# Designs tried in a protein design chat: VH-VL binders against ABC transporter G family member 3 (ABCG3). Part 26

Target 1, 243 residues: ABC transporter G family member 3 (ABCG3), of Arabidopsis thaliana (Mouse-ear cress) (q9zuu9r114to356)
Amino acid sequence: IAWKDLTVTMKGKRKYSDKVVKSSNGYAFPGTMTVIMGPAKSGKSTLLRALAGRLPPSAKMYGEVFVNGSKSHMPYGSYGFVERETQLIGSLTVREFLYYSALLQLPGFLFQKRSVVEDAIQAMSLSDYANKLIGGHCYMKGLRSGERRRVSIARELVMRPHILFIDEPLYHLDSVSALLMMVTLKKLASMGCTLVFTIYQSSTEVFGLFDRICLLSNGNTLFFGETLACLQHFSNAGFPCPI
Below, E stands for the ipSAE of ESMFold2; O stands for the ipSAE of OpenDDE; V2 stands for 0.75 times the mean of E and O plus 0.25 times the DockQ between their complexes.

## First folded at step 20 (VH-VL; framework fv_tiragolumab)

Design i4 (from j1 with heavy chain S103T S109T; at its last look DockQ between E and O 0.37; V2 from the best seeds 0.53)
Fold by ESMFold2, look of step 20:
Structure i4 (fold): chain C 243 residues (1-243), chain A 127 residues (1-127), chain B 113 residues (1-113)
Amino acid sequence: as target 1 above (243 residues)
Amino acid sequence: EVQLQQSGPGLVKPSQTLSLTCAISGDSVSSNSAAWNWIRQSPSRGLEWLGSTYYRSDWYNDYAVSVKGRITINPDTSKNQFSLQLNSVTPEDTAVFYCARETYPDFWTGTYSFDYWGQGTLVTVSS
Amino acid sequence: DIVMTQSPDSLAVSLGERATINCKSSQSVLYSSNNKNYLAWYQQKPGQPPNLLIYWASTRESGVPDRFSGSGSGTDFTLTISSLQAEDVAVYYCQQYYKEPFTFGPGTKVEIK
C-alpha cells in the first residue's frame, strides 16, 4: 500500500483548518509493521481510516492511495480494520466467539472455518485462552484487557486480510501487556500480514519493534521512514526523537 | 504420495449397518492440514457428500443432513484409518462409496475441494 | 440448497477439437470479499473415482494438462478442453463448495465422435 499527497478535510473542523491530514506521503511494504504515531488530534486515526477507505461521510479525501502500485479502492473484506474498542460476547469462550464469527462471515467448508479460527488463535498467542470464557458477564472473571484486545484482532484475522489496520492496539494496556501485543503483532506481520496501526505513545522497548514510522503533528507528516532512520534523523538534528 | 485404500463388504441386508474403512498412506488421519470425507454415487442421487472427520486441536465431525442420525465417521489414529457406519440401510442407500481427502494447505489459501479419492466400494442393499 | 445444472448432458467431439461444458448454479458462488468463485470441476473416467481438475473456477490442480481451462463467475461457468485427447473421454462434474450442502452437477459425458 502507498499514499501520495493525501489530504483529508472534515466538515465542522473550524478550530484551525478543514484539513485534518495535510499532504501526507508514505507506504507500507508487505509483511511489515508500519506505525502512525503522534499526539491526540494529530490526524492519526483519520489517516488510518483514509488508507482503509473508512472515512466518515463528513470527510473528503484528496490525493491517491495505491495498492500494489495501482490506484484502487480496497474491496470490503480484503482488509481488516480493528476499532479502538470492539464488542465481545462474554458468555462465549474465545474459540466459540471466533468460530461463530467465521460461520457468519465465511463461505466454504466447515473444516476451513475451523482451521482459520485455530490459526488465528495461534497467531494471536491465544492458545492458552482458547477454551476460557471471554467474561465480563455478571460476576464472572474474564480475560484481561491485553487478551481481549488480541481476541478483537483475531476476529478480523478470520477474514484472512492481507492488510490489517488497527486503531490504537495498545489502548489501555499496561507496559507488559503492550510489549506482548507488539511482539505478537510483529510475529503476525512475519507470517505475511501487512500491518498499519496508530500509536499515541510507546515505550522505548516497543519502539524498537516497528519497521516503519509515520510521525504526525497537527496533520503534518514530520517524518516517514524506517525506525532506525527515524532515530538517526532526530539524533543528527540534535532533537529528541518523539515517540 | 497420498493413497486412500477402501475395504468393507459389498452386500448389506436392509435395516442392517453398512461399515466401510479407508486406509491412508502418505498422510496422517490426524493431520491439521486435511479432513477425511465420505461421498457416495448412485444413479438416483448422483454424487452426494455424506460427512467428514478431522482434527484441529480436537476431533470434529460434520454430517450431511440427509443422513444425520444414521451416520458415524470415526478416525483410528493407531491404524491411520477412518471408518463409515451407516445404520438402518435401505435399498435407496445402494451406491458406490468413496473416501476422499480435503486439504487445507495454509491460512491464506484455505481449503478447496477433494484432491485424493479412494478406489470406490459398491455396496448393494438387498434382501 | 444451491442446485447445480450442466449442459449438455452428452457431448461427442472429434480428436483434437474443442469441447465446451457449461455449469450453472442456482445462487452465486462468488465471495465478493476475496473475489473467488467456490466452484470445482471433476473428471470421472469409467470405473474410476472423480478426479479434481479445476478449483476456484479457473485454477488448474497440479498435474492437470494445459488443455483444460475453466472460466466464468457468479452463476455461469465453463470448462473447456481446447484439444480433446483420447484419454479425456469421461464424465465431467461441476461442484459448488460455497455453502452446505456442497452439491455436484449431474455430469456431462464427453465422447469421441
Scores: ipSAE 0.577, ipTM 0.805, lowest interface PAE 1.6, mean pLDDT 82
Fold by OpenDDE, look of step 20:
Structure i4 (fold): chain C 243 residues (1-243), chain A 127 residues (1-127), chain B 113 residues (1-113)
Amino acid sequence: as target 1 above (243 residues)
Amino acid sequence: EVQLQQSGPGLVKPSQTLSLTCAISGDSVSSNSAAWNWIRQSPSRGLEWLGSTYYRSDWYNDYAVSVKGRITINPDTSKNQFSLQLNSVTPEDTAVFYCARETYPDFWTGTYSFDYWGQGTLVTVSS
Amino acid sequence: DIVMTQSPDSLAVSLGERATINCKSSQSVLYSSNNKNYLAWYQQKPGQPPNLLIYWASTRESGVPDRFSGSGSGTDFTLTISSLQAEDVAVYYCQQYYKEPFTFGPGTKVEIK
């Protein structure tokens, strides 16, 4: 996936400008992890949605998004999108939840093959939780936030998308859970999935797992390139890397 | 190298149970990168998939609707084999039965067709 | 269920000539997510089980001669033997593994003319 001079405007989103993303350029190679980082209201979620073709109707997009060198629309099932907040069914086990999800999402393609669900469970390191209730407001004991987030991602993985967009996978996760999430996603990438996700901030350890980074601030791209080059980029400018 | 060796009786009376066994060498019945299938072949019905057994953190079975309710495929990890039981057989069940390995090379592709087959067993249903 | 059909039922081809077998599926076996066709071709000789030749519609199985090739997408597929050899006399089957139940074509008998 690649984007060129991508600008997104949304009416009423900002006090002084309707531009949420300003002339952003970047790309993500197959089987790699590309992170869009930035503070709150930096435009990172908007950029992610723009790349996924999931902007709200109130938004206008300028520029170009390329998938495999073409401006064609991504077909159904070719990509997954995980929202920051997803609804889970607390009364179901992880396996049950994913099974029902698969039945709804995979009409006509291996929807009767239970292995699809098991593969998703394993991919997201949820094997030990497969038979556990998801839990929620009505349950005192349920999955932790990190596990719940992984279940949300697993839900999208049943389609086996080659591109996965995730909005804030580390949201409300502790350092240990965050690292586990990134390691899990890194494994997915190594298996050939292209991952593009947004992060507010990360630890040094997590940061080192990214292949490329897009730093956003107030809609502007401060940096795009290899993660290892980021520190040098800011160092050369006399500033610390804003991670 | 993967090899599948079939065994079982070639003659079964109507209303009785057909039983076959497939011994696996060079792979594991509990492999998470394979599924183990039974397929039959007859002049009237051609090649027909009957069902599969596979292990993915748990044991699963998938059966064809045409034989569902009569078929059971069971793995035996101790002997590294899997079996076929088909109950209440009729002359229409007469066929050459094959066991076959279905491969799962990676997460993204899933099913990979049948790459290894048993030698086949002709089972005749006759009084 | 996805119904598989083949044409012709039988084919007689001279040695060294091209043999073409067609296969059709009642539904598309192309998965949009990975753009792969879940279609396989098998060769079966008398008294033997089917032998996998092609998978993903066009990928040759290891050990399969280059004269065998698969093409097509969606619902229409073709197996081609560029130069028929004596050892190629057999029945050829297409099979979809897009969804259960997995289904096979009726087969095409290839003979030497």
Scores: ipSAE 0.592, ipTM 0.842, lowest interface PAE 1.2, mean pLDDT 92
ESMFold2 (binder alone), look of step 20: mean pLDDT 92; pTM 0.943

Design i5 (from f1 with heavy chain Y112F; at its last look DockQ between E and O 0.72; V2 from the best seeds 0.00; counts 0 for: pae E 2.2 > 2)
Fold by OpenDDE, look of step 20:
Structure i5 (fold): chain C 243 residues (1-243), chain A 127 residues (1-127), chain B 113 residues (1-113)
Amino acid sequence: as target 1 above (243 residues)
Amino acid sequence: EVQLQQSGPGLVKPSQTLSLTCAISGDSVSSNSAAWNWIRQSPSRGLEWLGSTYYRSDWYNDYAVSVKGRITINPDTSKNQFSLQLNSVTPEDTAVFYCARESYTDFWSDTFSFDYWGQGTLVTVSS
Amino acid sequence: DIVMTQSPDSLAVSLGERATINCKSSQSVLYSSNNKNYLAWYQQKPGQPPNLLIYWASTRESGVPDRFSGSGSGTDFTLTISSLQAEDVAVYYCQQYYSDPFTFGPGTKVEIK
């Protein structure tokens, strides 16, 4: 996936300008992790949605998004999108929840659907939790935030997307859970899934797991490139890397 | 190489139970990459899928609605085989029965349908 | 259930000539997400079980001669034998695996003219 001179305007979002994303350029290679980083209101979620073709009707997009070198919209099911906050069914086990998702969305016979579910469980490091109730408001013993987030990702993964967009995968996660999430996603990428996700901030350890970084601030792209080049970029400019 | 060898009686009386066994070689009945199926063939009904058994973190059985309530497919890990039991048979159940493997390659490749078959067993339901 | 139909019921073709078999599904077996057709073709000779020839509508199984090809998408599919050989005399079946239960076509008998 690649985007060129991507500008997104949304009415009523900002006092002085309707531009939420301003002339952003970047790309994500297959089987890699590209992170869009930035502070609150930097436009990172908007950029992610723009790339996924999931902008709200009130938004207008300028520029071009390329998939496999061609200007095309991603067909339904070819990509996954995980929202920052997702609703889970607390009364179901992880396996049941994913299985129902597979039944509703996937073709094939039951063996195939079950196989996909089990692979998704394994891919998201949820094997130990497969038979655990997801939990919720009515359940005292449920999954922790990190596990719940991984279940949300697994739900989308059941569709076997080639590209997976994730909005704030580290939202409300502690340092340990965050690292586990990134390691899990890194493994997923190594299996050939292209990952593009947004992050507010990360530890140095997590930062090192990214392949490429798109740094946003107030709609502007401050940096795009390889993770290792980011520190050098800011160092050369006499500034600390804003990670 | 995967091979399926069927065994069982070819004649069953009405209202009795049809029983067949399929022995697996070159693969495991508990393989995570395979489902083990029974399919029958008759002039009146053509090729008809009956059911499957497979292991994927747990044992599962799927049955066709047409035979549900009368059919049981059981794996035997000790002998690396799986069986078919069809209760309360009628002449309409007369057919050539096949065991077959359904393959699952990986997360991204999906299923190939039935790639290996048993030799078939003609089962005649007659008084 | 997805109902599979085939045409013709029987086909007589001279050696070396093209044989064409059609298969139709009552519902589309094309999955939009991966753009794959969940359709297989089988060859069955007398006294033998069906033998898988093609899956995903157009992918040949290992060991299948190049003269066999599958085409089509959605609900209409075709199996083509570019040059009929004596060993190709058999009944050919299409099968969908898009949704449960698995269903087969009624078969097309291919004979030598």
Scores: ipSAE 0.852, ipTM 0.933, lowest interface PAE 0.5, mean pLDDT 93
Fold by ESMFold2, look of step 20:
Structure i5 (fold): chain C 243 residues (1-243), chain A 127 residues (1-127), chain B 113 residues (1-113)
Amino acid sequence: as target 1 above (243 residues)
Amino acid sequence: EVQLQQSGPGLVKPSQTLSLTCAISGDSVSSNSAAWNWIRQSPSRGLEWLGSTYYRSDWYNDYAVSVKGRITINPDTSKNQFSLQLNSVTPEDTAVFYCARESYTDFWSDTFSFDYWGQGTLVTVSS
Amino acid sequence: DIVMTQSPDSLAVSLGERATINCKSSQSVLYSSNNKNYLAWYQQKPGQPPNLLIYWASTRESGVPDRFSGSGSGTDFTLTISSLQAEDVAVYYCQQYYSDPFTFGPGTKVEIK
């Protein structure tokens, strides 16, 4: 995936005064993790949604988004999008939830559907939780935030996306859970899934796991490149890394 | 190369239970990459999928709705085989029965066929 | 259940001539998200189990001669044997694998005239 001169405006206006994302450029290589970082209201989620073709009707996109060198849009089933908040069914086990999602959405042989679900469970490190109830209602104990987040990602993974967009995978996670999530996502990328996700801020340990970084501030791309190049960029300018 | 060898009686009386066995060589009945199916063929009904057994973290069975309540498919890991048991048979159940393997290659690939079949067993339901 | 039908029931074709078999499903077997038709063609010779020829409606299985080709989309599909050989005498079945239960057509018998 690549984007060039990508600009997003809100409420149908085309002037710079209303731009949420301003002339952004970047790319994600297959099988890598590309992170969009920045403070609140920097345009992170808007850029993510623009790349995924999920902008609300009140927004307009200008510029180009390319998939494999072409302006073709990603078809259903070739990409996944994980919202910051997702609805899970607490009365189901993790395995049941994922399998019923596969049954409802996928054609094909039942063994294949079951196999995809089991592979998604293993990929998201959910094996120990697979037969546990998701829970989370006031009447039942549920999975913790980390496991719930993994289930949300696993549900999209069942559709076998080649590109997975995740809005704030580390949202409300403690530092240990956040590190484990990023290790899990790094492994997922190595399986051949291209990951693009947003992060508000990261620890130094988590930062080291990223392949590429897109830094945003007030809609502007401050940096795009590899992790080491990011550190060198700000060191050469005489400033510490803002992350 | 994977081979499936069927065995079982060719004649079953009405209301009795049809029992067939499929022995597997070149693969394991507990393989995470395979499902083990039974399919029958008759002039009146043609080819008809009956059900499967397979292992993915646990054992699962899937059965066709047309034979629900009458069918059982069991793996036997010690003998590397799987069986078909069809209860309360009628002459309508007369058919050639095949066992067949369905394979799962990887997460990104779609399954599109039964890749290996047994030789077939004609089972006649008659008094 | 998706009902599969085939026409003709039987077909006699001279050696080296073109044989055409039609298959129709009661519901579309096209998954628009990946633009694939979940349809397969099998060849069954006397005394043998079915053998896969074509999958995804038009993709030839490895080792299948190029005289076999599949076409069609949605609900209407065709298997074509461009130049019939003596070894092609068999019954040919279509099968949908779009939704459970996975159903087969009734078969088309191909003979040499």
Scores: ipSAE 0.527, ipTM 0.782, lowest interface PAE 2.2, mean pLDDT 81
ESMFold2 (binder alone), look of step 20: mean pLDDT 92; pTM 0.939

Design i6 (from f1 with heavy chain F107S W108S; at its last look DockQ between E and O 0.01; V2 from the best seeds 0.00; counts 0 for: pae E 20.0 > 2, placed apart)
Fold by ESMFold2, look of step 20:
Structure i6 (fold): chain C 243 residues (1-243), chain A 127 residues (1-127), chain B 113 residues (1-113)
Amino acid sequence: as target 1 above (243 residues)
Amino acid sequence: EVQLQQSGPGLVKPSQTLSLTCAISGDSVSSNSAAWNWIRQSPSRGLEWLGSTYYRSDWYNDYAVSVKGRITINPDTSKNQFSLQLNSVTPEDTAVFYCARESYTDSSSDTYSFDYWGQGTLVTVSS
Amino acid sequence: DIVMTQSPDSLAVSLGERATINCKSSQSVLYSSNNKNYLAWYQQKPGQPPNLLIYWASTRESGVPDRFSGSGSGTDFTLTISSLQAEDVAVYYCQQYYSDPFTFGPGTKVEIK
């Protein structure tokens, strides 16, 4: 599954503007990573939600979102959406939480469900934490925020989505873990999963792993294109590409 | 003002169990914004984290791999204390043992590390 | 496990002079999403427990004099005492709290020359 020629507008009532995302155009090819980058309040989370069909009731979208060349809604279970903050079940271990998610969402033999869970654990570098209790929502000692982030993404991987939308996948990750996360996500994309995610900031090492960049400022798309083209664009204007 | 006060014997024979207690004043052992830790210090190993106990809707423990299987840390809410039990001690376990509070933000998403420490208890393991 | 190292092992500094202590971690302790380094510094005087000086690499704990400052990022960190005083004679430890198990440096002894 692919989407192409993305056109997104949004109208929300704010002090400064009716529009949070202003006439944005873009696309993501199958098996690629497309990043939406920008400062706080640039509209990046709103654009991500518009693409996923997850806008809140207070927001309205104008323009079109295409999936595989049509304006059809994505089928149930064909996409995953990872919120910036995700509610986890703290009384469960990481393995138990992922297995419970698999039991609810996937038919099939128990062996297949165990395989999917172990694949998700390995993919998100959670092996050392797999038998550790998750802890409570944000007020208990347990997994630290970075490990919780990886669990949140792994839960969506259990459903084996064709398209995965992630709001700030590098949130609370150290630079090494952030690089490893991006390597993991790039491998996932190469196996056919289309990734679209938001980034507030990244290291130079992580930046080199992105396939396409949508740079936002105040709802305006300042740049959309391949990572190399982004570097060339800002170099020609006398500025290094922002990260 | 948070204070941690330790008690327990300073001499333990090899293969016996080391037992220490840390009494808390100015905070609760069941605080959702804290975790209660034991740390030891010896010339050969330096400062070494041993384990923790903490309350988050229920009681949990984390233990260092170096002492896992020998260590137990228990809270006592009625006395506002927490304890250390270290089984099968050897002379390598000789150290000054500290209890310490690990402080967390209101969201429990960030920690300030170990902000309050007990006075320390020298425990010598010898016959 | 993240291994913490410190240099020098021992440091002699005249009263009122600057003391500089280095700490290195085997892995980065910087969380890029919030730009915080999960690195703490402790002071330990003879016969006393460690005392928290600095957390998040550069934030002073309440009540810590402004002559103590922390700097650095990622894997390399520095504790600086800008004007050494007699009460600053102690052993100083760095500690990472980025990932389990939390680990400490071997310590740097600071003495008056």
Scores: ipSAE 0.000, ipTM 0.398, lowest interface PAE 20.0, mean pLDDT 77
Fold by OpenDDE, look of step 20:
Structure i6 (fold): chain C 243 residues (1-243), chain A 127 residues (1-127), chain B 113 residues (1-113)
Amino acid sequence: as target 1 above (243 residues)
Amino acid sequence: EVQLQQSGPGLVKPSQTLSLTCAISGDSVSSNSAAWNWIRQSPSRGLEWLGSTYYRSDWYNDYAVSVKGRITINPDTSKNQFSLQLNSVTPEDTAVFYCARESYTDSSSDTYSFDYWGQGTLVTVSS
Amino acid sequence: DIVMTQSPDSLAVSLGERATINCKSSQSVLYSSNNKNYLAWYQQKPGQPPNLLIYWASTRESGVPDRFSGSGSGTDFTLTISSLQAEDVAVYYCQQYYSDPFTFGPGTKVEIK
């Protein structure tokens, strides 16, 4: 996936400018992790949605998004999108929840659907939790936030997307859970899934797992490139890297 | 190489139970990359899928609606085989029965239908 | 259930000539997410079980001669034998595995003219 001079405007969002993303350029290679980082209101979620073709009707997008060199929209099922906040069914086990998702979305026979579900469980390191109730407000013995987030991602993996967009996978996770999430996603990428996700901030350990970084501030792209080059970029400019 | 060897009686009386066994070699009945199926063939009904058994962190059975309630497919891990039981048979159940493997590839191509078959067993339902 | 039909019921072709068999599904067996058709072709000789020839509508199974090819998408599919050989005399079946239950076509008998 690649984007060129991507600008997104939102009506009524800002006092002086409706531009939420300003002339952003970047790309993500297959089987890699590209992170869009930035503070609150930096435009990172908007950029992610723009790339996924999931902007709200009130938004206008300028520029170009390319998938495999084509300007065509990604077909249904070819990509996954995980929202920052997702609804889970607390009364179901992880396996049941994913299985229902498979039943509703996938073709093939039942054993094929179950196979895909098991693959998703394994991919998101949920094997130990497969038979556990997801839980929620009415269920005190539910999954932790990190596990719940991984279940949300696993739901999208049931479709076996080539590209997976995740809005803030580390939201409300502690440092240990965050690292586990990133390691899990890194493995997923190594298996050929292209990952593009947004992060507010990260630890040094997590930061080192990214292949590329798009740093946003107030809609502007401050940096795009390899993660290791980011520190050098800011160092050369006489500034600390804003990670 | 995967081989499926069928065994069982070729004659069953009406209202009795049809029983067949399929022995697997070159693969495991509990393989995570396969489902084990029974299919029958008759001039009147053509090729008809009956059901499957497979292991995916647990044992599952799927049955065709046409035989549901009368059919049981059971794996036997100790002998690396799976069986078919069809209860309350009628002359309409007369057919050549096949066991078959349906393959699943976890990383690339999902399933590609039935790649290995047993030799077939003609089962005649007659008094 | 997805109903499979085939045409013709029987086909007589001279040795070395092209044989064409058509298969239709009552519903599309194309999955938009992966752009794959969940369709297979089988060859069955007398006294033998069906033998898988083609899967995903156009992918040949290992060991299948190049003269066999599958084409089509959605609801209409074709099996082509570019140059009929004596060993190709058999009944050919299409099968969908898009939706349960798996269903087969009625078969097309291919004979030498």
Scores: ipSAE 0.699, ipTM 0.861, lowest interface PAE 0.7, mean pLDDT 92
ESMFold2 (binder alone), look of step 20: mean pLDDT 92; pTM 0.942

